# VH-VL binders against DNA polymerase sliding clamp 1 (pcn1), part 9

Target 1, 249 residues: DNA polymerase sliding clamp 1 (pcn1), of Pyrobaculum aerophilum (q8zty0)
Amino acid sequence: MAKQVLTYIDAKEFAYIIDSISVLVEEANFLIRNDGLYLRALDVSRTAMVDLAIPKESFEEFPEVEELRFGLNFKELKKLLRRVKKGDKISMEFEEGRVRIKLIGKSVRSIVVPSIEVVGEELPTPKVVYTAMVKAASDVLATAVKDADAVADEVKFEASEEALIISASSDKGEVEVKLDKNSELVYEFDVKEPASARFSLEYLVDITSKTSKISDIVTIELATAKPIYLSFDIPAGGKISYFIAPRVE
Below, E stands for the ipSAE of ESMFold2; O stands for the ipSAE of OpenDDE; V2 stands for 0.75 times the mean of E and O plus 0.25 times the DockQ between their complexes.

## First folded at step 7 (VH-VL; framework fv_sonavibart)

Design h2 (from h1 with light chain S91D; at its last look DockQ between E and O 0.61; V2 from the best seeds 0.00; counts 0 for: unsure alone 73.9 < 75)
Fold by ESMFold2, look of step 7:
Structure h2 (fold): chain C 249 residues (1-249), chain A 131 residues (1-131), chain B 103 residues (1-103)
Amino acid sequence: as target 1 above (249 residues)
Amino acid sequence: QVQLQQSGPGLVKPSQTLSLTCAISGDSVSSNSAAWNWIRQSPSRGLEWLGRTYYRSKWYNDYAESVKSRITINPDTSKNQFSLQLNSVTPEDTAVYYCARDEGSPASMEQYFGVDAFDIWGQGTMVTVSS
Amino acid sequence: DIQMTQSPSSLSASVGDRVTITCRTSQRISSYLNWYQQKPGKAPKLLIYYASSLQSGVPSRFSGSGSGTDFTLTISSLQPEDFATYYCQQDYTFGQGTKVEIK
């Protein structure tokens, strides 16, 4: 039988991508189409969504298939990926009911994991018209969110024509981070209409911490009382992004 | 139980404004889980979504591109209603007009997926555009 | 812009018949496809949501299936009250309708 294989040149980058997805979900379906690798999943509470798209051009090898769907448990996969060394490639061979994963460096190390049955839901793209967009250093967002988590369980994002303000307040204290549109940490700033929303910090600390290892730049999109959209361009091509539903009032 | 009751004239002259009202009972026009839609039906175009209004910390409107330059949908919180105004009508705007609700799960991503199954409809209003 | 085409546009059937109606889309869509029943002089009524979920109060003889570009509404045993026009819908786009008539 012909084997279906994908190979990603930067196994360390792939490991960071898997770590980032696993913030929201313990297991999920990957979808291979003729043009790329895709994943879209909701966390258990259905308040956050992760979206992955990597074009086939980002792979050294890519399956010739109309569509291939496979589910993986991330706990076991992450254990293997912690063994990745600098310069390793990662290869995945798809067989009936299982996936052979190889770390290809000076030696080849492999493990076989089951392709599991994840109850699949075909999720639509969220219908949000964003009025504010800010591109900024990803580590400044990660730091701001971590500081907010120290004092509260939710964070407020406010975009105006002049700045993006990230703030949190409780009886334990207050934090505020202001990203002025002219700041050296702000690379692009496009606010067509002011926007304000509050979000749970439940996932934000880990999302921003993990994804800052993938990209130095985050794109933040906001609309009043709508889900925040965070996107991170993958250096080898493609994008990992998140939607997080707002808190009411 | 939620009900939608439509009102407005059934005959409109060309170039004038078509104006309809949909009264809501059993729900609020400012519900943070609902959106309030206008849909029309004609033999030539079938069922055609026109637009909606909804409240999510502020009022939002979405309009179909085909009518965007002529349409206005306004909520009225004091009367618990929403309206349709369609300017500069022609005989091609002759249709049965429906108001309809779509309802999502509060405080979840599902509310933003365009979960737009129209679960409650008004009774319909036949509007003829003729001299 | 997604085109939604129902097949057939019209059919004749007898009480007790199994009826299938298809909705084909020009592009792959989510499983958030809905089906409506409309009787003469009345508004459409939601029947099936999210491709296969039965709306409250709808008889179990109605079922929906499909994914991607091909979706099906099935009436397992047609009843007199089921003679109507049926529409599929995704996002804000409706199919052209399928009229089910008495033979």
Scores: ipSAE 0.497, ipTM 0.735, lowest interface PAE 1.3, mean pLDDT 89
Fold by OpenDDE, look of step 7:
Structure h2 (fold): chain C 249 residues (1-249), chain A 131 residues (1-131), chain B 103 residues (1-103)
Amino acid sequence: as target 1 above (249 residues)
Amino acid sequence: QVQLQQSGPGLVKPSQTLSLTCAISGDSVSSNSAAWNWIRQSPSRGLEWLGRTYYRSKWYNDYAESVKSRITINPDTSKNQFSLQLNSVTPEDTAVYYCARDEGSPASMEQYFGVDAFDIWGQGTMVTVSS
Amino acid sequence: DIQMTQSPSSLSASVGDRVTITCRTSQRISSYLNWYQQKPGKAPKLLIYYASSLQSGVPSRFSGSGSGTDFTLTISSLQPEDFATYYCQQDYTFGQGTKVEIK
């Protein structure tokens, strides 16, 4: 059989993607289809979901398969990816029960990792009708979330016709970040109906901080007492997105 | 233990409104971890989900497209029950109607993936639409 | 809309037999598949949830397996009380049922 090879041009970007995914899961299954690379997984608590979709056009080399599933341990993979330098490419060669990963730069480094079958289910897209959508600078969200984390363990998102308010409050203090619809940091603002929801900061801090390294823009979708949807466009193409379940009252 | 007790007439005339009630014991209609459903069963259509009501900081309703224009499911927190109203009934609405609970973790994502498992059912009510 | 197909529609078996019922779904939502048992004049009873989890109080002779689009309910040793109609369910959709009759 012909060797199946997946090559992503920007290994550094790929490392950031893996880093972002690993916020929720230690390991997960990738799915290669004829049109792209996909990953969808829930965290252990099943309160947050990550979704990755990278079209085949984003890759220099792409396997010609109908479907190929392979699981990786991100902790081990990240150890390898620490060696990535700017300008490096990353290539994965799929063999029976293992994956050969090559970091291609000034030199070629090759390691072999086991291809694990991660116990998981094919997850559906959450059925949520969002009433608010805000596209803003990703670092603004990351900073707001980080500030919230300094004072509380949960954060509140409130979308109105005028602004998105990110706030947190506890005996340690209060934080409020207001993103006005007319702010230069807000690129799109569409609120059909006011929305309000609270979320744990457990994952949000890391999600927003790590994904902001991938994309300068974040799309926030909100509905009252519903999961928040965060999506980040990958520069090379594709999208990484998150659903985080709301805190219950 | 959680129990559902159904009540309502078993005979409805065409074009009238079918009305049933499901009383909840052992749980709250406003539970953050439950949804309260109506399902019917007939030989021609099998088991058919009609809709549900549930509370998540506010009340929500989901309805099947097949009955969306005619159906209303209302909770009654004072009586800890929920009701079914199906307007403009026809003989095709003749079936055994069940109320049922689907339970999930209020914090999990699964509840947003669709209907979960129906772990508690009412005893069923045969409703015949006939003149 | 999700389409669900059970097979067979009916089967005859004897006490002690191993019974297998299959459910195929049109959507690949691997684990979110449930099985119910229904006896005449009674409401359906949840047997298996999340494809393979046994509902509390259900005998261990019942088991569920499968992923993707194909799922299976197995009764390892059919008991007299197991003669009934079984339904699979995913989201808002139920299968057409499989009637397990006494041979």
Scores: ipSAE 0.632, ipTM 0.821, lowest interface PAE 0.5, mean pLDDT 93
ESMFold2 (binder alone), look of step 7: mean pLDDT 88; pTM 0.916

Design h3 (at its last look DockQ between E and O 0.65; V2 from the best seeds 0.00; counts 0 for: unsure alone 74.9 < 75)
Fold by ESMFold2, look of step 7:
Structure h3 (fold): chain C 249 residues (1-249), chain A 131 residues (1-131), chain B 103 residues (1-103)
Amino acid sequence: as target 1 above (249 residues)
Amino acid sequence: QVQLQQSGPGLVKPSQTLSLTCAISGDSVSSNSAAWNWIRQSPSRGLEWLGRTYYRSKWYNDYAESVKSRITINPDTSKNQFSLQLNSVTPEDTAVYYCARDEGSPASMEDYFGVDAFDIWGQGTMVTVSS
Amino acid sequence: DIQMTQSPSSLSASVGDRVTITCRTSQSISSYLNWYQQKPGKAPKLLIYYASSLQSGVPSRFSGSGSGTDFTLTISSLQPEDFATYYCQQDYTFGQGTKVEIK
């Protein structure tokens, strides 16, 4: 049978994608279909979900399969990916019970890792009707989240017709970041109904820090007391997204 | 010890409004983890969810598409009740009507994959739509 | 919108029999499926939630299994009070029911 190989032209971008997923999980299943590469996983506490979709057009080589599922441990994969050089490609060759991972540049470096069984079923899409959407510079969100983390263990997002306010408060102090709808760092602003919710900062600092290396733009969607949706477009194509459940009153 | 007690008329004329009430004991209609549902059952359509009301920092309503234009479900926090109003009824609305609670975990993503189980049910009210 | 099919529509069994009822969905719903028992003139009663979790106060002879698209309710040793109609449910949709009758 012909080899089944997936090749991504920008190994460094792929490394950032793996770093971003690994905020929530140490291992997960990838799903290859005839139209792209997919991943959806919950963290162990079931408070956050990551969703990855990369169309086949974003790959230099893509396997001809109806469906192929494989699990990877990210700890070992991240150790290899730290050695990525500028201009490297990354390929994955799928073999029986294993995956051969190659960094292809001036030289070819490879390792073979086992394809592991990660328990879990395909997760449904969360059913939330969002009433507010803001598209903004990802660094602005990352900075706002870091400022909130310095003060508290949770952050409040409030969307009004005029602005998105990101705030935190504790005995240590108060922080407020206001993203006015007319700011040059706000690219789209659509608030059909005001929305307010509070979220744990447990994952947000790392999510925003790591994903800002993938995309300069974040899409933020809110509804009162519902999960926040954060979406980041991948330059080579596709999207990595997160849902985070709200804190309860 | 949570119990749901239904009340309301069992006979409604076509084109009128069907009105039922569900009283809650042992829980609050404004519980931050519960939702309060109306479900009906007929021989031809089986068990059919109609809608719900629930409080999560604000009041939310979800209604089935089949009845969305005719249904209203309202909480009454002072009486610890919630109601069903179904306008412009026809004989097709003849059914046993149940109120039911679903209870979830809003701080878990699983709460947003769909409605959870209906763990507490009212006794049911047979409603006949007939002239 | 997910289609749900229960099998069988009805069955006859004797006290002490092991009874198995299935529910199949048109697409994966992970483990977010629930089971109910309904006796004539009564409201449905929750038996199993999240595919396999036994509701408080339900006898341990009831069990649920499955994930994805295929789910099973099992009664390990049928009792006289178990003759009823059984429903599966996910989200806002109920199966059509399985009637368990005395043989």
Scores: ipSAE 0.792, ipTM 0.873, lowest interface PAE 0.6, mean pLDDT 91
Fold by OpenDDE, look of step 7:
Structure h3 (fold): chain C 249 residues (1-249), chain A 131 residues (1-131), chain B 103 residues (1-103)
Amino acid sequence: as target 1 above (249 residues)
Amino acid sequence: QVQLQQSGPGLVKPSQTLSLTCAISGDSVSSNSAAWNWIRQSPSRGLEWLGRTYYRSKWYNDYAESVKSRITINPDTSKNQFSLQLNSVTPEDTAVYYCARDEGSPASMEDYFGVDAFDIWGQGTMVTVSS
Amino acid sequence: DIQMTQSPSSLSASVGDRVTITCRTSQSISSYLNWYQQKPGKAPKLLIYYASSLQSGVPSRFSGSGSGTDFTLTISSLQPEDFATYYCQQDYTFGQGTKVEIK
């Protein structure tokens, strides 16, 4: 039985990844396949989904397995990750029923956590045909969402041929952020058909704030009254993406 | 309880249009937590999903590729029913046709994972395509 | 397109027997696999949804299990009313059916 070790070079980045995932779930199953590390999970309300894919090339060490599933509690993991410093590596050694997690820097710190089996079904890719795609600065989205959160419980996304409008309205006030297709903050803009949808701000605020720490660019895909798709490229080569179900009247 | 009652002719001539109706009781055709489907069954093709209609702020339709060019499923909110139209029928369209409901959670991601379980079925309508 | 294969296509059993039917999917998509019972001249009846959840009103002798590409429907003790054809279904695709006959 060969020792199975997973080593991610940038422990801080990994911490941000975990932080981003934990917005939706407290625990989840990771899946190691021969080509990468994967995670897909729904929040408790099943209104939002997170998808993580990190290719094996992003790792310094990668287990030689066909498939390895392990669940982690992110609250416990985050306790260790709070101690991460710049330049640290993170390594996971897989044992039967346990995972030894090492932070490798000036000193080596390690904890052993149980490998839990998180109850959950395999989740398919949502079947949504998107009609609008916008790549923009992630902090712009985060700020817009945060502003919306200040006045309302939900936010509206409207994509036209000219712009993406993020807006919110309540008795507390109104917010409107317009991302013009020609804005310097918009890197790609493709609207095949106008799209409009509303979403709860419950997760969006944290999703956008946490992921913006990982990636400077967000890809927004929208379709009328369909789940919004947000994707963030991880600098090391992975991808974090989210689906959030729309508010339905 | 939710019930589906089918109606329509059981005999259709080749090249004609097959038309069936499914009346809903106990639920709304415009329910945000349901989709309304047509499924047929034959010895040669087994159970075959044909398409569905559902309302999520607007009306949507999904059709099977095998019949996409010939099929139309329309809701009728005034009568709380939905219909099936299949154009240019051939003997290969001979089957028992069922209307069925698949129930999902409103505003959940599961609603977008595809067809869920069909928990309510109509009584079925045998449709024979013959000259 | 998803292909679904049930096994066996038919089986003979007696009242009281434990019956197991398997459904294999061509793709590991999800655990959103459902089982139906159909009797002659009747519409299919939902038995199990999401691989293992028992539909309301269905006897507890029916159970579902499995994940990935392999799923199983089990009847712990076959009753006279259980002789029927059973179908698995995932998304738009149904299995070819398994006929449970009287031995």
Scores: ipSAE 0.544, ipTM 0.774, lowest interface PAE 0.5, mean pLDDT 92
ESMFold2 (binder alone), look of step 7: mean pLDDT 88; pTM 0.915

Design h4 (from h1 with heavy chain S108T; at its last look DockQ between E and O 0.55; V2 from the best seeds 0.59)
Fold by ESMFold2, look of step 7:
Structure h4 (fold): chain C 249 residues (1-249), chain A 131 residues (1-131), chain B 103 residues (1-103)
Amino acid sequence: as target 1 above (249 residues)
Amino acid sequence: QVQLQQSGPGLVKPSQTLSLTCAISGDSVSSNSAAWNWIRQSPSRGLEWLGRTYYRSKWYNDYAESVKSRITINPDTSKNQFSLQLNSVTPEDTAVYYCARDEGSPATMEQYFGVDAFDIWGQGTMVTVSS
Amino acid sequence: DIQMTQSPSSLSASVGDRVTITCRTSQRISSYLNWYQQKPGKAPKLLIYYASSLQSGVPSRFSGSGSGTDFTLTISSLQPEDFATYYCQQSYTFGQGTKVEIK
């Protein structure tokens, strides 16, 4: 029986990645190709998409395959990953119908979870031409979104030549966060054309809070009445990103 | 109930501009759930999508790369129509031209995948490019 | 870049036959694959969207299935009005067509 194994150096970081994905979906397929690990999944309401790409160079061990696809239940995986300690590595060994997960630290803990059959679509990359891009501190975005959630069920993003404005209002109150292009918390600011869109807060609070544990920088891309694109560079290499469809006005 | 009615000349000389219109009844060209497309069909190329226009808080156009430098698609809200202009035509542009609608919720990610299903079509206009 | 090949290119069948038409892609694609019927001198008509969803007003004898690289349109009991050319479509790319003729 030929074993196929991947090993990720930072098990805690991997746990944060899984936690972030599980905001949108309870289960999804991972795809291993000759150049990396991939996941792309759409939530049940089909309003948000998560995209993971980790190049093979980010792994200590990586399978030699054309393609290997396996499905995991993230609720169960997340429960197991809560036991990860600082400095642990995580290894995944692929067997027929099962994935053997090893947490490798001062001791080695081995747990087996089922590889499930997830019925799903192969999803294309959204066809959006973005006109505004802002790189900023990820915890600033997380705080802005959390503040918006306290007063409303949707948030407005407005990018102008001078600033990104994140705002929400309702009968409970009004919140506005302005990220001036010259702010210390804005690392890059490129607005080719002003952009404005509104988004449900259903996922944004959890997405931004979970992903801020992975990266302290978020890239935000906008176009008027188009999905927002949020991306987070993974320190060990690769990227986790999200598209969220706009609210209809 | 929704119907698309095409009009425009069937003969165009090489190097001139092909110009067609598509009249919409039973729906609005500014519908926030629809997009308005031009597709052509010829024996050599089969069915070929050319581009679309649609309204989502502002007007958008998407054009096929193969014709992007020559094509313009414009809405006309007052007449509830949309048009096709294809500049600098050659005999290779000889085809039956169709207008078509695709419809879907702008609040879902599918709307942004470029995976349109064309649920309503115009009757077609044969356009011959010849001297 | 994705090549879409329909099989067969043409077929002859009798009323009442079960007809199966396949669309094979050069790469794995999303389940957003659509099927159309076209009669001579007429515009295409949408039959199936997103691989398996039946368009409103289309008879239930039409069905679609498949995923990845292989998609199928099935007509369970061919009727006289079903003699036509059938096309698959993904994104903005169409297959070359399958002509269904009377035997």
Scores: ipSAE 0.647, ipTM 0.799, lowest interface PAE 0.9, mean pLDDT 89
Fold by OpenDDE, look of step 7:
Structure h4 (fold): chain C 249 residues (1-249), chain A 131 residues (1-131), chain B 103 residues (1-103)
Amino acid sequence: as target 1 above (249 residues)
Amino acid sequence: QVQLQQSGPGLVKPSQTLSLTCAISGDSVSSNSAAWNWIRQSPSRGLEWLGRTYYRSKWYNDYAESVKSRITINPDTSKNQFSLQLNSVTPEDTAVYYCARDEGSPATMEQYFGVDAFDIWGQGTMVTVSS
Amino acid sequence: DIQMTQSPSSLSASVGDRVTITCRTSQRISSYLNWYQQKPGKAPKLLIYYASSLQSGVPSRFSGSGSGTDFTLTISSLQPEDFATYYCQQSYTFGQGTKVEIK
């Protein structure tokens, strides 16, 4: 029987993807379908969701299967991925009950990890009608969120016809970052209705910091008192996206 | 036990406003763990969710796109009930209307996956739109 | 929009029979599927929630299973009071129903 092999050309990028996913979950199930690699998972508090979709075209080698599910522990995987060098490829060979992961560069390093069945749900897409969409430099968001984190445990996003305002306030101080629709750091701006929502900074700091290493652009979708939607395009193809439930006011 | 008791007229003329009320007992309309829904049923359209109202530090409403422009669901905390108003009705709005409760975790993403299970239902109100 | 399809639309069975009803959803999910029973002139009654959890007060002869896009409601031994129409539901969408009639 032919080995089922998944090979991602840029192991470094893949490592960043894993870093980004692991912000919410320690382990999760990947799903390989005939058209790509997918992952969707909620954090333990079930207040944030991560969604990964990488088309098969982004891979050098892709298994010819209808469906293959495999779970990985990201903590263990990340230990291996710390060894990734620029230019390395990452390959996964799927065997029954285990996955052989190869880092292919000047030398070939391989480890075998168990393929675990993570207890989880196939999650639906959140039903949210967004009224504001802002595409901006990802580092701007990351910085704004980081600044907010310095003064508070939650952050407020306010979208108007003129700007997106990211703000935080506590007895420690106040932060306000204004992204004007005409800013050079804002690539697209579409606000159909003003939107305002507050979010915990628990995951946002790490999400934005990790994903900014993958993509220079972030798409922010907002609706009043609804989950924020953050999406990041993966350079090799694919998308990482997050839903974060709003804080109660 | 939680019970829902519906009231309102069963006959509405075209272009008029359909109005129903659902009285809650055993729970609060402003419960942080419940949402209060209106659902209708007809032979042509089956069971159709119309909308809901719920309190999470403030009042929220979700409406079905099919009736969004005509529907209003209002809570009444003083009477512990919620109402349905459907404007500009047509014969297509003829149906049995139910109020129902769904329970969810307001702080989690599940709330935004759609409605959860409807565990408590009103007795239903047949509403006929006819001149 | 979510599309839900139940099968069959109707079936005839006898008391004591094992009855299986299928629900297919256009959106892949695992747990967010519910089943209801409705008798003529009455409101739907929740039987199963989260695909397989039995609602309080519901007889154990009712069970739910499935994942992804395909779900099933099973009545292990049909009782006289079980003749009714059954609906699956996901989010805001209901199936068209399955009528279980007496043979």
Scores: ipSAE 0.559, ipTM 0.785, lowest interface PAE 0.6, mean pLDDT 92
ESMFold2 (binder alone), look of step 7: mean pLDDT 88; pTM 0.921

